# Designs tried in a protein design chat: VHH binders against Phycocyanobilin:ferredoxin oxidoreductase (pcyA). Part 30

Target 1, 241 residues: Phycocyanobilin:ferredoxin oxidoreductase (pcyA), of Prochlorococcus marinus (a3pcf5)
Amino acid sequence: MLSESLTKTKLTDPLILDLLQNIRKHRSMLEDLKSIKIDPNLTNIISNEIGRELYIENEFHKAKGFRKLHIEVAEFSKNLRILHCVFFPDPKFDIPIFGMDLVKINDIVSAAIVDLSPASQNQALKYEKLLSGVDKSSFTSLREIPKWGRIFSNNVFFASLRNKSEKNDFCSVVDQYLSILIKLSKKAKPEFNEEIIQERIDFQKNYCAQQMKNEKTSMVLLKYFDEKWVNNYIKTVLFDF
Short names: E, the ipSAE of ESMFold2; O, the ipSAE of OpenDDE; V2, 0.75 times the mean of E and O plus 0.25 times the DockQ between their complexes.

## First folded at step 25 (VHH; framework vhh_8cml_1)

Design o6 (from l2 with E30S T58I; at its last look DockQ between E and O 0.02; V2 from the best seeds 0.00; counts 0 for: pae O 8.3 > 2, placed apart)
Fold by OpenDDE, look of step 25:
Structure o6 (fold): chain B 241 residues (1-241), chain A 120 residues (1-120)
Amino acid sequence: as target 1 above (241 residues)
Amino acid sequence: EVQLVESGGGLVQPGGSLRLSCAASGFTFSDYYMGWFRQAPGQEREFVAWISSSGSTIYYSDSAKGRFTISRDNAKNTVYLQMNSLKPEDTGVYFCARDFDWKSGRFDYWGQGTQVTVSS
């Protein structure tokens, strides 16, 4: 009876918890869901150093159609909270990349982003209409997509959230995106054409490469870790393709 | 030293065609994604096309789509931009760029650019 050490999440943020619950719910709907073992030192990271308190919790899974399902929850200096989620498809399957990020500073959500990013050239056409149907009109503080954000779909959502209503609406948007993802994943069949697979591989490689250009992630981590550690974490944990 | 050298620019009439080349040196060309950008007078540099290391994945800007073709020859360390059905609005300096700068988060090397002028 391997006592699943219920590592009690230190997470207490209601919004993040709600999002996390929703993400996990959808994840549970995937076929052949299995946990992936990673370096324990990179799964749960804790520092109690005064003035530099942090925890990072990582969850890794795989499923049919997905090579890596990654959820990261982090808190830095008790004021910066991050929820990071990326579901990477198996290149054999015609499934988009799910990405969601939430950055909360104190009680303000400074950044909320969600997308089903295309993982092949024509893939966006298959789900664009579905995403466009998601109502995002209630948000008052949309943010500009960075230059490296070319990897995102035309329906990428990126905003600051100003109030409880917008936070709730964001949860709804995320739920809808996840629902669409699950539907797409259920319909997807494995591909055996090497050229098609290679294209999808290249898309994911590019996705990861562009994501790694996000200096904000590095800037935050570099306050707490050395450059070598940060580079390794970003390359091997966050964007390993 | 990493070098990118564009060529193939020139004056062409509307509806004409040009083929741009970018010769790369000083690095393992086949390991890098490549891109084309352009800058019109008084405007910001804009994305035109992108190609993966293997050439299997390609992206175009909306303005380039259907008219431009990006390709590469890894044996020759060269990336190409075939431009067809050129319009006056395509006028500008075209730049080749190397993608995959993990440090800066941007295209890390750029060519000097080649002038493309579409004018009747």
Scores: ipSAE 0.013, ipTM 0.317, lowest interface PAE 8.3, mean pLDDT 90
Fold by ESMFold2, look of step 25:
Structure o6 (fold): chain B 241 residues (1-241), chain A 120 residues (1-120)
Amino acid sequence: as target 1 above (241 residues)
Amino acid sequence: EVQLVESGGGLVQPGGSLRLSCAASGFTFSDYYMGWFRQAPGQEREFVAWISSSGSTIYYSDSAKGRFTISRDNAKNTVYLQMNSLKPEDTGVYFCARDFDWKSGRFDYWGQGTQVTVSS
């Protein structure tokens, strides 16, 4: 089993660990799950420099229907914690992109976002009712989607989380979005028409290009790395397609 | 270096059978899905058959379904295409292709092909 690779993360944050465990459980339901071998220097970055401590761990897998299952966990200066997860579909399968980010500053979740973003023309029509049926009524600090977020579905969830109850409710939303993704992936059949595959490739390229416009990610990394390294990391590790 | 080498093509009468083989090297074969495509003169390559890395999931084109069988032997790094009830429209160059690389989302390596000719 590949499920053991993240059971021993160095991070102890309960919310991040609950989300990781939930993501890992759903990932284990995918057929033909395999680890993707990447340069260890890009997958595990640790510095114990006082005042600038950091820990970054990246893990990549592939599975039937998914070309890249990416999880990144990071802690910066012991006060900023990030969980980033994107599951990119194999373009031969009509499956949306799963994206989830959690940003925690000290004890406050400043950003929690999850979506099943369309990866083909009119794809969202196949699942938007399922996403809208997920109960999101308990959240009090909903946030506006940035302009680059046109890549998201009409049901993208974005909020700050104010208390333990909302943190638990966010885990439930993520669980339900992942359950919908798994259901869609089990029903999908491969497509071998090259024009249709190219359209889906273009959707994923646009997703990555728009995500690179998120300047807050680069601003965090620039505190620890030079601009050349940061641009390379964002382009080659986070949003490389 | 990734290599895919097809063999087993030839001349056969309508209704006959051929078994194509594709020997793979230079990568961990059991980690990848594989496909067969064919190309008739003056036409683009067309899909024939596809098999998952474990062999548990298989898809065929409409023209191949019921007549062709794709299989694989991960111990021998080989994918096969058993072709029965061959018709003149099956004539073409048959290519083995590697699927599901994590960067491209397409078939990323192709063999040189093996000629299949079905004629009376």
Scores: ipSAE 0.335, ipTM 0.729, lowest interface PAE 4.0, mean pLDDT 87
ESMFold2 (binder alone), look of step 25: mean pLDDT 84; pTM 0.851

## First folded at step 26 (VHH; framework vhh_8cml_1)

Design fa (from o3 with Y32H; at its last fold request DockQ between E and O 0.01; V2 from the best seeds 0.00; counts 0 for: pae O 10.4 > 2, placed apart)
Fold by OpenDDE, fold request of step 27:
Structure fa (fold): chain B 241 residues (1-241), chain A 120 residues (1-120)
Amino acid sequence: as target 1 above (241 residues)
Amino acid sequence: EVQLVESGGGLVQPGGSLRLSCAASGFTFEDHYMGWFRQAPGQEREFVAWISSSGSTTYYSDSAKGRFTISRDNAKNTVYLQMNSLKPEDTGVYFCARDFYWKSGRFDYWGQGTQVTVSS
């Protein structure tokens, strides 16, 4: 179903745009920010097939302390919209994994998740207080974390958003989590102990492995792409490590 | 209003078979992919199978492959799950779902569920 690479963004959703802008803002604050070139066929994808329209837009960067900064915006059949973001730290740095996902069906935000997931043993202890201090009391429809979600911090946020107020509040939560990330990143120093580095590698590998257990990701993509393409996309684009 | 109503669940012995049905209403059925999920007590809901709008494409979880068959009748606005060679571990509430979404979805895109119990 691969048709053509996108040259212009098709994003029009206000909430996603707001979140995206905020994410980009924080991304821009990172040192030595550079674009990563990936296969164009996997970067911007579009299909104009009637009834099965889709676009996927990917942004890939690296920075000091981060091996991969990934933002994905996608729309399927004009009613399912996805914002997916994962900032993978450089294992040499004591930085958590930033993850944010938004699933919007028509006007309903069915899933909104944000976290700074630990990338090493006890890492979460260092920033737990900061995350716990973020006000999340306004949300009326919290969602249960799946079993594979053991990769998340104790302060992972997961909810459906019911109204404009909650959408705004979620933006605020994401902003605060990103701010915390930036602070942590600025304080982080390169590690030279191989054992420590390896532990961090293993944590990221596990993070990716657990994320890939979410079959819903595959199910959505398999509606539009063949299995080979989907597997490759998930392994190489979404969760590579 | 979108409505999904499952039926066909029940008690069956290991090795037995069941056929689940899901009656859909409130939307253009033939325009949507349909799926089945299941949830065992104390466990998260897990994917079982989905079927394309036309029925030409299907996908199964590893546990379902070779034993379960998803099908649909667009004229009847119904999706089916034929379950053969049932095992105790297949016990749970089976849910019909409209459209499979990324990460998670709203409950109103799901049926009420039908209980399947596999026990000797």
Scores: ipSAE 0.006, ipTM 0.226, lowest interface PAE 10.4, mean pLDDT 88
Fold by ESMFold2, fold request of step 27:
Structure fa (fold): chain B 241 residues (1-241), chain A 120 residues (1-120)
Amino acid sequence: as target 1 above (241 residues)
Amino acid sequence: EVQLVESGGGLVQPGGSLRLSCAASGFTFEDHYMGWFRQAPGQEREFVAWISSSGSTTYYSDSAKGRFTISRDNAKNTVYLQMNSLKPEDTGVYFCARDFYWKSGRFDYWGQGTQVTVSS
């Protein structure tokens, strides 16, 4: 898979385009950036059935310090738009997991979440103050972290976005979280102790397992696909390891 | 079929030098990071050196720093370990390993090894 602009696709949402530009800018700063080959049947999925239109596009990359840089853009029935982005570290490097999700129903952002989630023992202590220093004071609709969200850092951001100003401010929070991630990745040195690597793998496996417990994602996909396909997609595309 | 074939081992005096080679085949060599490990008799296999796919980044164990140099030639599908100022404690079997970081997050294939003996 080649790293190309999603502007060649059916994507037209300005907030999602701004977030994609932001994410791609930071991705381009990584060394050894290359596409990962994935099953084409899972990377670009289009249905033009009236009333059940859908579009899903996936980008997969690898880079120094990162085993998987995943971006998913999805549009369902022209009303529901999802941007999902997770950067998973190479467990040899002590780098947190970057996660960002945006759920937009028509013009309303019902969920906007971003985090640098810990991927090793005590990792969050190394960057916690940097995240807390990001100005989040302009948001008026902060949301409660769900019970399955214990995988997140203490500085996970979760909100509904009510206007253009808050949408712009969310892009700024995402930009700053990504800037912190890039800084951490450039300072990180590889670890070759097998027990430490396995512990970091286990953190990422737990992250994926807890994310798969999100029933709302399964419910949306099940409107279009059977359970076997949805389970395969979630495990293969979204939360593998 | 993936293959990693080490060569260049042998008997050398303390303070001497050896150059190990690892010929790779059966995979897209330029996409993978590579490493060298060693194993002394009765000991667990230990890390020696690591190199990124482009060769732009390298890392060494504390015992290898300043004495060993890892390099690669992507046109020849070969990884090298230049070992200088060799010491008796460097004695062991040296293994080349493939780092499949984007799939398993681990070294997933190992060569048969080449013996290095540092003795007077």
Scores: ipSAE 0.595, ipTM 0.847, lowest interface PAE 1.7, mean pLDDT 88
ESMFold2, look of step 26: ipSAE 0.468; ipTM 0.801
ESMFold2 (binder alone), look of step 26: mean pLDDT 84; pTM 0.849
OpenDDE, look of step 26: ipSAE 0.005; ipTM 0.288
ESMFold2, fold request of step 27: ipSAE 0.592, 0.562; ipTM 0.843, 0.838
ESMFold2 (binder alone), fold request of step 27: mean pLDDT 84, 84, 84; pTM 0.852, 0.850, 0.851
OpenDDE, fold request of step 27: ipSAE 0.006, 0.000; ipTM 0.232, 0.227

Design fb (from o3 with Y32N; at its last read DockQ between E and O 0.65; V2 from the best seeds 0.00; counts 0 for: pae O 3.5 > 2)
Fold by ESMFold2, last read:
Structure fb (fold): chain B 241 residues (1-241), chain A 120 residues (1-120)
Amino acid sequence: as target 1 above (241 residues)
Amino acid sequence: EVQLVESGGGLVQPGGSLRLSCAASGFTFEDNYMGWFRQAPGQEREFVAWISSSGSTTYYSDSAKGRFTISRDNAKNTVYLQMNSLKPEDTGVYFCARDFYWKSGRFDYWGQGTQVTVSS
């Protein structure tokens, strides 16, 4: 199906394609991987109106340990490209949220962010040193995390990428964060205490609420669609609850 | 629409064996995890066993490990609990439960249960 393809000729940016290939490779390592079927009017969105061209493609999967594996690729007016990826854990498993966003304006990566964000009390203690051990020393344009709530780990990476070397190094950071996620997911055992499960659900709800305040695709979509449509997109495609 | 129907309960002597079945309908069975819970009179419902959607991964409570085996047949929309070396403390109503992990993130439906009684 078109919503499950990220190899269309129009999307040829080498960095985005490398990131997608890496994300899909790690996704393929997950047990019981299956597509989730979503309204196709919300998963593949195309407009060819001159000066307001847009293309959005979404992929949704589920797997052992993960309730939702989401990839969104978007291009607006030929000069703004967004890659958004969030892997949400099944709250029965003590697994962090993987989040990665890339925003390209023309040929410059204005924002590149990746994290394993905590999804339970004290969860970051289990992997914090693994993330801090990832070499991030080559980046010259680190960016400050906004003050609207700390949903991220202490090792969230956020930068602008100014050259080919930094773009390659970002791919390496993403690869290593995903490798750590896969390792954590293989060690995790399911939890059946309902209060603990609810705590983890609440962490994910908070993550979604804070991300909705600043997610880029919906902010741009308000230039193309009315608020009701955009709110439905946010609720159905990007973040739930 | 969603239904979980347990069967196979009964009276058995200590040390005996029993096999429970749970027939599922009204949802895509192979897209969901499944579990077994039990409840003794006057007690809270407790976890017994869990199985992933493909059947490749299982997990058991401490009291069930080594004695009980959960399995599933996705072609028949059925989950099973093989119970060996039964003890009087295993007595209770056994419930099959759907784990709708990719939607609700939790167990969201229980059957009516089947009685298991272990006594001499």
Scores: ipSAE 0.512, ipTM 0.802, lowest interface PAE 2.0, mean pLDDT 87
Fold by OpenDDE, fold request of step 27:
Structure fb (fold): chain B 241 residues (1-241), chain A 120 residues (1-120)
Amino acid sequence: as target 1 above (241 residues)
Amino acid sequence: EVQLVESGGGLVQPGGSLRLSCAASGFTFEDNYMGWFRQAPGQEREFVAWISSSGSTTYYSDSAKGRFTISRDNAKNTVYLQMNSLKPEDTGVYFCARDFYWKSGRFDYWGQGTQVTVSS
C-alpha cells in the first residue's frame, strides 16, 4: 500500500491531478523508494485567511539513484495553482535532473516546462536523441527559456498551453520524459570516484543556484510570506544542495 | 555524534576468511546506505563494497566481486563484510563508511578502520 504521502492531495485541478498521478506512478517504479522526513512546518502549509488562502503540499522521497524526489502542489488565493517537481539524482549515479513545472491561473496554463537537465559534463549526449524523438509539434505557444536556463538540456520543453488538446499533449510529453528517466536510472551504476562525484555535485549545485534566480517563485511567495521565510523555503525545500 | 567502529580484522592465511563488522551509532542507521573501503600500504583508499538501506541492493569492486559479501542488520545498526578466498593483495586497513546520499550525496563519516593482513 502506497503511503498516504504518495496518494493524497487537496488539489482538484484535473490537469495537475493527471500529471501528479503520472509522476507518482513513475516514482513508484524506483527501487528502494522511501519517504524523507522534513520539517513538518515546511511540508504542509495551510492558511485560511480570507483573501490570502493558500496551501502548499510537499512530498519528499529518496530512492536508489536519487537523493531527493520532490513534488510540490500549491494553490494561492484559489486561482493560482502550481505543480512543481524535481528529481535530484544521487551524484554517485549517472542520472539527469528531472524538472517539471506547471503554473495555472484560473483556466489558463501560463507555464508548462519539463526537462531532463544534465547533471554532469556531456551527460545530455546519452539521452538527447531520446528526448528529441518526443513529438512536441502540436504546441502553438512556445516560450523562451530565461537566461538562467542554461542549465536545461537542448530539449527542454517550455510553453503556454492553449487548449485541452495541448494540455493532453503536455501530459504525454511529461510521461515520455519520465519514462526516459526511469530507463536511464535502471541502467545507471554507482560510481565511487571522488572526482566524478564532485563534478556531479557541482552540476547540481549550479542547477539549484540558477533556478533560484527565477524571480517568479519569490514574487508569488512574497505575497504570502516574509522574505526570510521565502528565502529559507527556496533554499532548503526547493533547491537544496 | 556519528560513530563507526570496525572490528573483525586480523591475520589470516591466503585462501582464508574474515568477517568484518562495523557498529554504527549517532544516526538513523536504516536511512543510510553503507560502504566498505580499504587502504593498502602506500596506496590510496579504494572502494570495496556498497549496500542499500534495506540491504536489497549491493555493489562490489571488481576485486571484491565473487569473494566478498556485504550485508547489514538494521536492528543491530551493523554492517558486515564477509571476506572469503583472501589474497595477499587484500591486505590493508578496512574502513566502514556512511553514505549520506540523501543529504550530502556522498560518504561523509568513516570509522578508524581495522587491519586485515593476508600472509603465508
Scores: ipSAE 0.864, ipTM 0.939, lowest interface PAE 0.5, mean pLDDT 94
ESMFold2, look of step 26: ipSAE 0.389; ipTM 0.757
ESMFold2 (binder alone), look of step 26: mean pLDDT 82; pTM 0.830
OpenDDE, look of step 26: ipSAE 0.014; ipTM 0.281
ESMFold2, fold request of step 27: ipSAE 0.395, 0.484, 0.444; ipTM 0.758, 0.802, 0.786
ESMFold2 (binder alone), fold request of step 27: mean pLDDT 83, 83, 83; pTM 0.832, 0.833, 0.834
OpenDDE, fold request of step 27: ipSAE 0.019, 0.020; ipTM 0.312, 0.392
ESMFold2, last read: ipSAE 0.407, 0.390; ipTM 0.764, 0.759
ESMFold2 (binder alone), last read: mean pLDDT 83, 82, 82; pTM 0.832, 0.831, 0.828
OpenDDE, last read: ipSAE 0.075, 0.009, 0.020; ipTM 0.566, 0.273, 0.293

Design fc (from o4 with D101W W102Y; at its last look DockQ between E and O 0.02; V2 from the best seeds 0.00; counts 0 for: pae O 10.1 > 2, placed apart)
Fold by OpenDDE, look of step 26:
Structure fc (fold): chain B 241 residues (1-241), chain A 120 residues (1-120)
Amino acid sequence: as target 1 above (241 residues)
Amino acid sequence: EVQLVESGGGLVQPGGSLRLSCAASGFTFEDHYMGWFRQAPGQEREFVAWISSSGSTTYYSDSAKGRFTISRDNAKNTVYLQMNSLKPEDTGVYFCARDFWYKSGRFDYWGQGTQVTVSS
């Protein structure tokens, strides 16, 4: 179990740090966890340009049953903070896609989303009851899932967070979703049927393709980077398959 | 509004062939898996086939395998079901369906169906 020493992040936001700690904790529970080396130029990105200060930190791992575990933390112009996390399963295993995003502008959490998205036909039906059992009744500002978000499960959570209580509750929701993921991963056995594997590949490809339709991601990045760089980052770092 | 309209059903003799069509509107057709289902009299609706968004992947029920072919034309917003070697047990109302997720395997919209009757 690679005791990942808490790599010192420049990020000081308490909510993001709490979530990050929780995600890392669950990640550490995965079997055969290993770090993946990526292009250093895309791992840690820093700009100190006045008025356009930014930093992006990326963590990449793999584990048994997971082809790619990605965590991104970012800060733009000292007022926009992002935590992005996607755990992509190995298509040989019957495991859903974990996704979590948090967007914080100043002191307001404008977007908080978490899901176990299906990675094969009817896969979501297997864990739907578990997700539906997670209490999400305390949130007062639910957000509508965009059209491209039809890749998500029926129990995708999406909201703005208005106060400390809702922030705490969101942490709890994320914890429970991760716990469910870990449970599912432990039960999953490798598949050898090529047709089943191909279906799972197709699901992940589509997941990535739909996620790339999210204009918000590109809008933020395009303020700081050129279009070519942004397209490459989205396609190769954030959503590759 | 999402709309699915089936056509091409009819009466055919055993061993004959039919080609069903489903015209889709009210959504981005190319983003969704599509499927065919059927319902015989007094029986539950059963799965027949589905096709991926691009048409590159297909899946068939055991009863349909080797005899039926699902295809799609995204330029025409249409999904097809070619049915060959038809049997009396293939008789029923055939429904076109849209996948809930772009490719979830769950179907959220259905057409009104088209009647297929296989009889001597």
Scores: ipSAE 0.006, ipTM 0.269, lowest interface PAE 10.1, mean pLDDT 89
Fold by ESMFold2, look of step 26:
Structure fc (fold): chain B 241 residues (1-241), chain A 120 residues (1-120)
Amino acid sequence: as target 1 above (241 residues)
Amino acid sequence: EVQLVESGGGLVQPGGSLRLSCAASGFTFEDHYMGWFRQAPGQEREFVAWISSSGSTTYYSDSAKGRFTISRDNAKNTVYLQMNSLKPEDTGVYFCARDFWYKSGRFDYWGQGTQVTVSS
């Protein structure tokens, strides 16, 4: 609650606010939802230094079926805005990884990506038809997934967004992907076989390793912080497992 | 230091009952899920029962369903396993285990175990 009030107070971008509200709504449907205590210096990072203004805010939660529910909102030099969200499953539950990133430069969304990425062997087969059924026909600037994107499902969505209609449609895609995730999480039963749990841990470690190589926020952070600090932030905050 | 101490094991006749207790210390008990496992001689540990941090959700192995009940008392930092209608195949060492689900994603601490023997 307090973190939500603070981010809403500082943030006026309608697209980011709509996405945040939708993500938080779906998060609230999870059982056993609780915040995770983390170093306060990493939860909220603010600089009002002229020429180097920045704002970074992090929310961390845990829930039944999910070991880490992470939302990051960042604004740099008044013109670059990033919304990053990853929900990591508890490996005892056969639930995919939800990942969403939005990069906005001034009023242009240069990158919008959302996926339910597999976190176990053959997991994507269980939900890929649901994802492919989500209407994506209105988007005109679809982007190719990078080579490291083998961690994504066959239905990962990646585009630039050029107008209000596409921005609204992206919110709808995110909503539907989250709705599918919630349904999968409610059906999932825990697994207690250690070999299977380890396989799922290995999938998540691979996801984190590939994401750490290619995190766009880190390239921006190097303009503000030294490489040691940035690497620690990425490892500790974004893709810690 | 994390500690899990099981008690309540013993010798019991087929069809009898036992109640196992696991006293926990050294961590925030209310933030963790808990499980019971067992191990017969020459076999690997097998899952018996699991309970969420609030106690609202439980899961059981097929062999335990209908006969065993897992419960917890967060005020006493204790998890229990009520075992009814015991069979000789239930014989083994019973371990309680801590599920640090939001950090490691797996069971990361086990007690030393308590022996349960079902025999005439």
Scores: ipSAE 0.461, ipTM 0.788, lowest interface PAE 2.6, mean pLDDT 87
ESMFold2 (binder alone), look of step 26: mean pLDDT 84; pTM 0.838

